VH-VL binders against DNA polymerase theta (polq-1). Designs and how they scored, part 20

Target 1, 171 residues: DNA polymerase theta (polq-1), of Caenorhabditis elegans (a0flq6r38to208)
Amino acid sequence: EARQFEDQHLIFSAPTSAGKSIVAELLSWKVASTGRKVLFVLPYISVAREKLHQIQRCWRRDDISVCGFIGPQASNPNEWLGAVCTIEKAASLTNRALSEDWFEEIGMIVVDEMHMVFDSSRGAHIEHMLSKVLLWNQSALEKVRIIGMSATIPELYRIGKWLDGAKVFEA
Key: E = the ipSAE of ESMFold2; O = the ipSAE of OpenDDE; V2 = 0.75 times the mean of E and O plus 0.25 times the DockQ between their complexes.

## First folded at step 11 (VH-VL; framework fv_imvotamab_arm2)

Design u3 (from r5 with heavy chain L102M; at its last look DockQ between E and O 0.72; V2 from the best seeds 0.00; counts 0 for: pae E 3.4 > 2)
Fold by ESMFold2, look of step 11:
Structure u3 (fold): chain C 171 residues (1-171), chain A 120 residues (1-120), chain B 112 residues (1-112)
Amino acid sequence: as target 1 above (171 residues)
Amino acid sequence: EVQLVQSGAEVKKPGESLKISCKGSGYSFTSYWIGWVRQMPGKGLEWMGYIYPGDSETRYSPSFQGQVTISADKSITTAYLQWSSLKASDTAMYYCARGTWMHYGLFDYWGQGTLVTVSS
Amino acid sequence: DIVMTQTPLSSPVTLGQPASISCRSSQSLVHSDGHTYLSWLQQRPGQPPRLLIYKISNRFSGVPDRFSGSGAGTDFTLKISRVEAEDVGVYYCMQATQFPYTFGGGTKVEIK
């Protein structure tokens, strides 16, 4: 029951407003509280920067370190439990996690504007990154959970099937 | 690195059974379609059918329904194309291809092909 | 089944010259989701098929800019702006808007 919730990938569909589900924020906080890394993936630098500050404020009370992988700044700290990333930086960070053998420390990846996976240019980064997560989960003891926030579009059910039968919630 | 590796060429007689394989590696096998394509000598391409190994959903093109069986074993990341009784008209090259949910008709990786020859 | 008709059946072309291949479907390829799932494949001699173009005009990763796709509804075109020696082979259109997915009959591109 509760284990099913912890393993199941989730997709939350929102109207045209840029609202994020409070459930996704609670789930990510719970993962970070257990000492596993959470990645937040956002499509634009300005939105990612705002989200970084928001998560840093929320998680500071629990002494949970949150850093940003956004923009041209060359700071890449190794000590964090939350990471707020742009799409391209998240793809790079997950590739680094695989090559440096710390991918198992990742407990959750939260993808904002997940419908961008259908974008012909930037969508490939999201698809390739999440495909590696799906491959990892086939054999890993410590699996990665995927949480998606998306606009309401007809194509969402295809993402649900692709993400190993992810649960789709429409607002 | 995504790969689809097919079983080797086969020479058979009419009436014999055959099962050819397509092993996927380097990706989550249960998250992508595997489709089978026939190419008769000197002819074009024909979709035979598709399987989604994640839930075993299988679809057959009408002209192949009842003629072959498509299956998969996700524990060894392998898809199969099977005949219970081969005909001479089954002589062809058979390809497997990986399909995505993101873009219908996007078959991005193809097996090397399996030549099946059926003759008396 | 949606029938896909390609013309010409054979397209001999001089190196460096353009080639144009037409594909016509027996009914509209616009899917209920608003997309048109028309693809172009290339099969070089002795090789498996290779994806070139998907959703009418999107070049797949690693496909040179000289390949372009266009069209709408039932009429589609693949253009090679400047044919090179490695472009010799058979080109297929394929629809994936409606099951069963179907191919065109193929167009052989050859030098001279």
Scores: ipSAE 0.375, ipTM 0.772, lowest interface PAE 3.4, mean pLDDT 87
Fold by OpenDDE, look of step 11:
Structure u3 (fold): chain C 171 residues (1-171), chain A 120 residues (1-120), chain B 112 residues (1-112)
Amino acid sequence: as target 1 above (171 residues)
Amino acid sequence: EVQLVQSGAEVKKPGESLKISCKGSGYSFTSYWIGWVRQMPGKGLEWMGYIYPGDSETRYSPSFQGQVTISADKSITTAYLQWSSLKASDTAMYYCARGTWMHYGLFDYWGQGTLVTVSS
Amino acid sequence: DIVMTQTPLSSPVTLGQPASISCRSSQSLVHSDGHTYLSWLQQRPGQPPRLLIYKISNRFSGVPDRFSGSGAGTDFTLKISRVEAEDVGVYYCMQATQFPYTFGGGTKVEIK
């Protein structure tokens, strides 16, 4: 029962990103500390780059490798536990994880600005990517935990329901 | 690959009960809706209702409310449509379809259909 | 309930020629979330319905580019730029803006 709670998906909604980001980062750090991979999914290159530097600084003390899959930049060949990705790169990375049979190494996916899932194109990529995660989790021994950060929107409950009854926190 | 596979054709008499099935595969069954659509012989399509297997939330079209029961067993990724007492007018092709959550009404994949014939 | 009205009922078309199907709703299909949940489905003879277009103009995966959807509010159109033999069947518009979801009466596309 306790493990079930620990594996529950979470949606954080707040007008400002500061509080929810801290929680997400702490949770993700915990996962990374166990040796499982964490993906940070950001909507824009500029935001992704900033997040990358932030996570690298925070996790450097613990010798946790964090790499970026942002824009047209080449992927880092080195081993990593944290990956900061744009939406498109995250989708690609998860597809690779499935095809290369290392999806089980992923412990958490943190999606920022998750409310974009309701929009077309890029939102569709988020939806498709996370749908694959949900499918994976149906038969996985160790599930991938999804953390969504979102603006306050009326449709937030839909995201929660979609993500296998994710716990929704609204500030 | 996403697939919806429905149970085989049924030949029944008026008054008999019937339960047909729709098994989903290749996707997270609990994360998508399953809808049922009736198509009477030579006629158009009619929404009967839908169910969200994740929590079994079910909604019926007014015309079918109380006439049929929609259910799902997520453990075997199967949705059901059942009648307690069939009528001749229930003769039709019945389709199940997968509906997305984020996009209302996007029923992107359909079962092959189950033909139900009710005659004396 | 929202009533969906399709025209024409039947559309005989010469191979290679364009076809156009109209769908009119009894009320606006713009959802409160700002999206318009109007879809087009194709049903070939003896087959289940197939999604062609969703949200007015978005082609579903695998749908040829000769199919296009347009419209707004209450008036919508499905166009086939060059009808092929495999396009024979009945086409339905469907609204999912308001439950119960409703279909148009269908338009039968056939080859002359």
Scores: ipSAE 0.503, ipTM 0.839, lowest interface PAE 1.0, mean pLDDT 92
ESMFold2 (binder alone), look of step 11: mean pLDDT 92; pTM 0.938

Design u4 (from r5 with light chain H35Y; at its last look DockQ between E and O 0.90; V2 from the best seeds 0.76)
Fold by ESMFold2, look of step 11:
Structure u4 (fold): chain C 171 residues (1-171), chain A 120 residues (1-120), chain B 112 residues (1-112)
Amino acid sequence: as target 1 above (171 residues)
Amino acid sequence: EVQLVQSGAEVKKPGESLKISCKGSGYSFTSYWIGWVRQMPGKGLEWMGYIYPGDSETRYSPSFQGQVTISADKSITTAYLQWSSLKASDTAMYYCARGTWLHYGLFDYWGQGTLVTVSS
Amino acid sequence: DIVMTQTPLSSPVTLGQPASISCRSSQSLVHSDGYTYLSWLQQRPGQPPRLLIYKISNRFSGVPDRFSGSGAGTDFTLKISRVEAEDVGVYYCMQATQFPYTFGGGTKVEIK
């Protein structure tokens, strides 16, 4: 039912990313509003920097702090509810969350260009990070929700299977 | 750390039933499929079939359809290979292996094997 | 079923010398997604199989760089640039492009 769908992992695909971004941003805002951390994972520094500024502007009115992990770390990881990260920084941050014992504070991870998971190089960071989330969710009281935004490709159903039956929305 | 641990060696007589197990740990059991491989004494490897525990979807190689049952219990992260009536020709080593949806043919973790001996 | 044919059946090699194993499929292994799902496995004496290479040429984690894979379509090769004592065992190619997945017959690598 409705509660089940709120916990279900989601993958959005469409020719344009604009509509996908708005839905992901609304879902992530709801999670941050409950006091749980949201990570936004993007593949390129320039896109991540733009997203950081966009999210900071949108969430400032609600007093929700947003921090960037795109270059030199500028703040303590526990000072924020939203984090905008490049792929490698997100992988490092989630590893730190496990080692520093605050992984349970993460409510959602939003991955842009999710189809990169098929890339044996940079995709491995995404795959390993999300595999840890999937394992965490097996025993966690508070689960991490995964939201993926992807190019439209025929192989998306495989990612859906891998992410514990994630719902795939295709245009 | 990801592990696949199989049940111990079995010595059986023809006509007996048998269920051997493969317990996965250190990963999300429902996110990967488990395949079973037979290796007859002194012979090569043969895929028997596989199961995706996430929805219990099961596929059998044609030579093994109807000969064995592949199942899983996700509550204890265990996959099974089962015979209702063993034959002497079932004498072999049986391996389980983990596969991924992201890279077909990437069987990254293997069980230690279960030797099944069926003698009259 | 896709038939996988390996040659040679046995490859005796002097330590430190190269070894080359051929694998040929009865039909193209190019999947509809554009990838070719040809893997190489190693089985050391008394051990379970172990993945060496997937998708023709991608070396699995922890596999020494003396192992390399190449090929396309129906013809594939595993090379060991300098054979070490620990490389003794049987090597299998395997296709996962089409169900049922199938193995080659194996190639035994031995030290002379």
Scores: ipSAE 0.654, ipTM 0.856, lowest interface PAE 1.4, mean pLDDT 89
Fold by OpenDDE, look of step 11:
Structure u4 (fold): chain C 171 residues (1-171), chain A 120 residues (1-120), chain B 112 residues (1-112)
Amino acid sequence: as target 1 above (171 residues)
Amino acid sequence: EVQLVQSGAEVKKPGESLKISCKGSGYSFTSYWIGWVRQMPGKGLEWMGYIYPGDSETRYSPSFQGQVTISADKSITTAYLQWSSLKASDTAMYYCARGTWLHYGLFDYWGQGTLVTVSS
Amino acid sequence: DIVMTQTPLSSPVTLGQPASISCRSSQSLVHSDGYTYLSWLQQRPGQPPRLLIYKISNRFSGVPDRFSGSGAGTDFTLKISRVEAEDVGVYYCMQATQFPYTFGGGTKVEIK
């Protein structure tokens, strides 16, 4: 039961990002501390860059390597536990993880602005990426935990249902 | 690749029972709906109902309530549509389709259909 | 139940010419969440239905850009800019704003 709880997906909703981001970062740090990879998925380059610097600063004390997959520039870090990605780069990275057989190394995916799944073509990318995670989790010994951060919207419960009964926290 | 594969054509007599199947693959079966649609010969499409394999919540269209039973076995990623007693009027093509919570009406993948013929 | 009415019943079209199909709902299809759950499906002869458009105007993956959807409230339109031979079939609108979900009667697109 304890393990089940630890593997449960979470959706955090709040008007401001401060509180939910702190929780997500703390949970992510725990995962990274165990040696599993964490992906941070951000909708915009500017936000992704800021997040990258923040996570790098926070995790540096623990010698946890954090890299960025942001924009057109290639990043080729050999070793990393934290990756900050734009949506497109996250999709690419997860596809690589599947094709290169290291998806099991991923412990958590944190998606910011997850409410985008209802709207744009970019939302469709998020949906497609996470759908692959859900499929993977069906047969995985160690599941990938999804943390979604979202604006407060009526549709949140639907995201919860879709993500295998994710727990939805509304502030 | 997402696929829904339905069981083969059925030829039955009135009064007989029948259970047809729809097996999903290539996606998380418990994260999406499975709906059933009837298409009588030369006619349009009719929603019969849906099931959410994640929690087995099932909902029927009023016209099909009590007429059929929709179920699912998530262990084998299969949904079912069954009749306890077939009627001639049940002769039709039956399709299963996948739906999502994110976009109502987004039934993006369909089975190939199961033809059910009921005649004396 | 929401009644979906499609027009025309049949649409004979010359290859390369445009086609337009209308769908009207008996009540507004705007859901309480603010979205309009109107979809268009294509059924080619002898094949299962295929999703073309969802939420009025969003093309599903793999759907050619010659297909487009528009509308609001109770009036919706599917347009094919240049009909191709493979477009022959019956097209259905479907509402999923309210359960039970309901289909239009279908529009048969055929080549003259």
Scores: ipSAE 0.777, ipTM 0.909, lowest interface PAE 0.6, mean pLDDT 94
ESMFold2 (binder alone), look of step 11: mean pLDDT 92; pTM 0.939

Design u5 (from r5 with light chain T97L; at its last look DockQ between E and O 0.90; V2 from the best seeds 0.00; counts 0 for: pae E 2.5 > 2)
Fold by OpenDDE, look of step 11:
Structure u5 (fold): chain C 171 residues (1-171), chain A 120 residues (1-120), chain B 112 residues (1-112)
Amino acid sequence: as target 1 above (171 residues)
Amino acid sequence: EVQLVQSGAEVKKPGESLKISCKGSGYSFTSYWIGWVRQMPGKGLEWMGYIYPGDSETRYSPSFQGQVTISADKSITTAYLQWSSLKASDTAMYYCARGTWLHYGLFDYWGQGTLVTVSS
Amino acid sequence: DIVMTQTPLSSPVTLGQPASISCRSSQSLVHSDGHTYLSWLQQRPGQPPRLLIYKISNRFSGVPDRFSGSGAGTDFTLKISRVEAEDVGVYYCMQALQFPYTFGGGTKVEIK
C-alpha cells in the first residue's frame, strides 16, 4: 500500500508556480538520489533554461548530474540523472529510451504547464509522450512516476483520470 | 499500435444470454474509456454506454439501462457487453470504441464490430 | 437528449468535386471548459466508424487534409474539398457535450 502511494501519479494545480514547483523538485530529488533518472519537461526554452540552472545548482552539492535538452544542442553528457527538456526534446528522449532499452532507468517525469495537453499541438506531444509512459508502466516492475503541474483550470480531474487515477491537488 | 479486437459473430435465439468482448491492446487500458455502440441493420449509430476500466465506472444510455450489462477485466484488457435475455430487436452490429478524458468525443479507435443475429 | 440533425440525407458527388455536410444540434455544444465537443465520423461500406474530426475542426491523425470541419454553437459543417472514391460511405456528426452522446442520422456520400 505504501509503495502504491509512492508510485501514484500526481497533479498539482495552483495559480502560481512557487509552491507546486517546490514539491515537484523535492520529489524529483528524492528519485534522483536513488539513482533513477528524472525528466523535467518545460513548455518554453526560456523557462527550460532557467529550470536547468536551478536544478543544476540545487543538485550539485549531491553530485547529481543534470543536463539540458533544450533546442538544438551539439552534444549532451552521456551520464545524467536529471534532464531538463523542452516538450519536443522530452518526446525524443523518451523515444530513445524505449528504442535503446533504458526506459527502466527513468523514475520520474515532471511536466510543467500540464494543462496545455488540452489545446495545443505541443500538448499533443505531451499526450503522446505520457501515453507511452502509461503503457510502459502496465508491465514495468519499476514504474515511472508522473508529476504534472498545472494552472487552475476547470475539470482538472480529467487529467487525473487519464493518468491512471493520479492524485489531484488543487490549491 | 492501438487496437480493439472484438469477438466473432453470434447467432442466437430469443431468450438466450450472450456476452461479447472487446480486447484492447497497444495502449494503457485503464487510462481510457471503452464504449459500446449499436448499429441496427441499415440504421445509424446509437451509444449504449461506456466503462472506465481504471475504476470500473460505468454509464448507460437511458435506452439501454437495465437492458445490457457493460463490464471490463483490466487484467486481460477486455471489455464486455452482455445480455441476459436476447430479443429479436437486439439484432445489430455492435462496436466498441476507445475514448479519452482529455477530449470528449474523441473516440479514436474502434473495434471491427460484432454482428449479433437473434432469430427464432 | 441532444438531438443531432444532419443534412442532406444523401449526397451524390462527382469525383473530384467538393462535398458539404451540415449538422445541427438541438442545443449549444459549447462546454464550460470553452471547448465545443462535436466530432465527425466516417463509415465506409462494411467497415466500422472512423474518426475524422474532433472539437469541430481538428483532424485526427491520418485523416487527409481534404477533410475539414467548421462551425460554432449549434451549426457545424464537414467539407470534403475533392471527393475521392475511397470517401464513399456514411458520415455522422456526434455530440459529446453530455451523455448519452448522440449521433446525427448520417449522410450518405455516393459517387455519381
Scores: ipSAE 0.858, ipTM 0.927, lowest interface PAE 0.5, mean pLDDT 94
Fold by ESMFold2, look of step 11:
Structure u5 (fold): chain C 171 residues (1-171), chain A 120 residues (1-120), chain B 112 residues (1-112)
Amino acid sequence: as target 1 above (171 residues)
Amino acid sequence: EVQLVQSGAEVKKPGESLKISCKGSGYSFTSYWIGWVRQMPGKGLEWMGYIYPGDSETRYSPSFQGQVTISADKSITTAYLQWSSLKASDTAMYYCARGTWLHYGLFDYWGQGTLVTVSS
Amino acid sequence: DIVMTQTPLSSPVTLGQPASISCRSSQSLVHSDGHTYLSWLQQRPGQPPRLLIYKISNRFSGVPDRFSGSGAGTDFTLKISRVEAEDVGVYYCMQALQFPYTFGGGTKVEIK
C-alpha cells in the first residue's frame, strides 16, 4: 500500500540518536526536495540551534533554505523550506500557517523527543499542534506527515494509536 | 471547537429497538475513542463501553455485554448506541464522552445527553 | 471490577468554606507506566458530567484552582478550598486503570 506508506505517520524509537536522525533527515530532505516545507521541532534552544546549523550545512548543496524559529528573533518571511523550531515556536508557527493560509505548504513535521507529549506541562503544545495537523489531514488534498523520534518507552503504542495508526519502529 | 452532539430524547415501549447517536466535530474523529455512560434516574454513573473509530475496536463492561451494541461511522464522524429490544430498566440518561490514548481517564468532552424513557 | 467507595454521600457546606471528598479504591490504581489513573468529575444539576481532575492532581483546562486533588495508591481526596454557589452538584471519582472503568457512588455538595 504505497499511498498508506507515503501518508503514514512514523515513530522511531532507537538507542542511538544518530540512527534515527539519519532516517528523519533522509525523509525530510525528500519532502523539501519537492518544494514542500518541513518543520523540525526540538525541546531546547541549544539543541535546536545545533540542529539548525547541521541542517543548513547539509541542505546547502541542494540550495534548500533553512531558517530558525528559536528564541526571541523575529519571524522570517515565507522564504524557507526547512524550519528548525523549539516546541513553543513550532506551535506558534503552525497557528500562523493556519491563519495566514499557507498550512497546505507544510509537507512534514519532525518532532524530536516525541515522548514529551506525555509531559503535563510542555506536552500540551505538542499535543495541540499535532491535533490540528490530524484535523487538517481529514480533508486536505496535501497531507502533513508526522515523524516522531522518541526514547524507548512502553507507551509508544498509545502515540501510534493517536497519530492515526502511525508505524512504530523500535530498535 | 470540539463538540459532541447527541440525538434527541426518546420515548419507547418495551420490546422496541432504538439507536441513538453522538456526532463529533472539531477534531480528528479517528484519533480518539468514544465511550458511553448510563445514568439511571436519581442514580450515579455507569461506564457501558467504548469504541475507537480508527479501527473499530470495541469493549463492553460485563453488565452491558450482549445488551447493547456500540458502533461508529467514521465517514460522518458519528458513534452509536443501540438496543435490539428495550426494557423498562433501560430508562436512563445516556452520555457519550471523548477519551484520549495520551491520558487515560481524561474524558474532556461530553455530549449533552439523550434521555431514553421506556414505559408500557 | 475495581470498586470505588466515596465518602461522604452528602456534604452540606456554607458558602466560602472548604469541602473535602474522599474516594477509596479496592486495589491500587498505579499503572505499569508509573501513573495513577484516578479522575474526578463534577455534575451540576441538569448538566452532563464535567472533568475536573485527572491522574490524581492534574486540573483539566478551565477548572478553577480552588479544586485540587491528592492521594496515592488507593486513597484519594478532592478538595474545594472555597465553595461557591456554582459548585453545587454531585462529584464522582473514577478509576481508569482497568476496563470496565468504574465510578464512585457520588458525593452531593450542597449549600446549607
Scores: ipSAE 0.480, ipTM 0.800, lowest interface PAE 2.5, mean pLDDT 88
ESMFold2 (binder alone), look of step 11: mean pLDDT 92; pTM 0.934

Design u6 (from r5 with light chain N58E; at its last look DockQ between E and O 0.80; V2 from the best seeds 0.00; counts 0 for: pae E 2.3 > 2)
Fold by ESMFold2, look of step 11:
Structure u6 (fold): chain C 171 residues (1-171), chain A 120 residues (1-120), chain B 112 residues (1-112)
Amino acid sequence: as target 1 above (171 residues)
Amino acid sequence: EVQLVQSGAEVKKPGESLKISCKGSGYSFTSYWIGWVRQMPGKGLEWMGYIYPGDSETRYSPSFQGQVTISADKSITTAYLQWSSLKASDTAMYYCARGTWLHYGLFDYWGQGTLVTVSS
Amino acid sequence: DIVMTQTPLSSPVTLGQPASISCRSSQSLVHSDGHTYLSWLQQRPGQPPRLLIYKISERFSGVPDRFSGSGAGTDFTLKISRVEAEDVGVYYCMQATQFPYTFGGGTKVEIK
């Protein structure tokens, strides 16, 4: 029963990012503490850089390494458990994880501004990436949990249905 | 990458039962709708109904309610369209199509079709 | 049920010339979420239907840019700027604003 809730995808919707960020950070810290990778996906380099710094500070006390995928840099997957990525870099990183056979090490993917899945210019990257996670979860023993943080929009329940019945928390 | 592969053509007599299939691959089967479309010979397209395999929610267009059964087996990623007693008027091409909650009316992948012929 | 009416029923066109297909709905296709769920499908001879356009004007991936959609409310148009031989077939509009989803009657595009 408790395992069902730990596998259930979650979407947090609130006007301010601070409140929904702390819940996502606590859940992601729990996953990283078990030795599984967490990917944080953000829409812009400047926001991702700030988030990278924040997560690095928070997780350093527990000796959990966090790397950025926000520029041309590449990193060995054995050097980190946390990855802070722009949308396009996250899509590339998940493709790399599949091709290099370490996708099962990913325990959680946290998508900030998840409503951007509807964005005409960049939404396809989010949709394709998460579609691969959903496909992976159909047969994998080590499943990936999706945590979304989103603006309050009428379409939010549709994302919840699409993400295998994700629990939507609004307010 | 995404494929919908339907079962082969059928030749049946009135009164016989039939179950045709639509196997989805290359995507998370439980995350998308599967809809069934009828096309009678020389005619246009008609939606029959839809299933969301994730929770088995099933919707039927009113003219097909009670005429067919739509179901799915998640374990083999297959949707079904079934008649308990075929009529000659059921002679048609039947397509399955994948739909999404993200974009209503976005039926992006279609099966190749299953021709069903019902005659004495 | 929302009735979708297409005109013309048949559109013979010279290669390289434009084609225009009209679709009219019996009521507004504007959904309560503010979007209009009007799609265009192509069915080439002997093939299943294929998605071209969704949400009035959004071109599906891999669809040539000679296809464009426009319209609002109850009146919608599919245009092919320069008809090619591969464009022969039947074109359907479809609404997904209200269940049951319904198709137009089809417009056959053929080369003169």
Scores: ipSAE 0.502, ipTM 0.811, lowest interface PAE 2.3, mean pLDDT 89
Fold by OpenDDE, look of step 11:
Structure u6 (fold): chain C 171 residues (1-171), chain A 120 residues (1-120), chain B 112 residues (1-112)
Amino acid sequence: as target 1 above (171 residues)
Amino acid sequence: EVQLVQSGAEVKKPGESLKISCKGSGYSFTSYWIGWVRQMPGKGLEWMGYIYPGDSETRYSPSFQGQVTISADKSITTAYLQWSSLKASDTAMYYCARGTWLHYGLFDYWGQGTLVTVSS
Amino acid sequence: DIVMTQTPLSSPVTLGQPASISCRSSQSLVHSDGHTYLSWLQQRPGQPPRLLIYKISERFSGVPDRFSGSGAGTDFTLKISRVEAEDVGVYYCMQATQFPYTFGGGTKVEIK
């Protein structure tokens, strides 16, 4: 039962990103500390770059490698536990993980601006990516935990339902 | 690939019970709901109800409330539609369809249909 | 229940010519979340329904661009810019703004 709770997907909703981001970062750090990979998915390059620097700074003390998949990149480190990605790059990375058989190494995916799933083309990409994660989790021994951060919008419970009964926290 | 595969055609008599099935594959069965649609011979489409296998939340259209039972077994990714006592008027094609919480009305995948014939 | 009314009942069309189907709802289909959940489905003879359009105008994956949806509130239209032989079938509008979800009566598209 305790393990089930630890594997439950979470949706955090708040007007500002400060509080929910801290929680997500702490949870993700815990996962990374166990040796599993964490993906941070950001909607914009500027935000992704900022997040990358932040996570790198925070996790450096623990010798946790964090890399960025943001826009066109010439090369990325082969060994990493944290990846900060734009939506498109996250989709590509998850596809690679499936095709290259290292999806089981992924412990958590943190998606910012999760509410975008309702509207934008980028939202469609998020949906597609996470749908693969949900499918993977059906037969996986070690599940990938999804953390969604969202603006305060009506019917957030729908995202919770979609994410296989995710717990929704509204501030 | 996402697929919904329904059970085969049924020929029944009035008063008999029946349970038809819709098996989902290629997607997270517990993340989407399954709806049932009736189509009488030569007629249009009618929503009967839906079930969300994730928590078994079930909802019926008023016209079908108490007339049928919708259920699901997530362990085998299968949804069911059943009658306790069939009537001749239940003769129809029955479709299952996948729906999402993200976009209502986005029934993107459908079963091939199950023809149910009820006659004396 | 929301009543969906489609017109025309039958639409004979010459190959290569456009077709237009109208769907009217008995009340606004604008959901409280701000979206309008109006979909269009195609049912070819002997086949299950197929989703064409959702949320008024968004084409589902794999749907040819000759299909387009428009409208707002209570009035909606499905257009086929150039009808092809494979487009023969019955088309349904469907509202999912309010449960129970309801279909229009269908429009039969035939080739002259």
Scores: ipSAE 0.884, ipTM 0.933, lowest interface PAE 0.5, mean pLDDT 94
ESMFold2 (binder alone), look of step 11: mean pLDDT 91; pTM 0.935

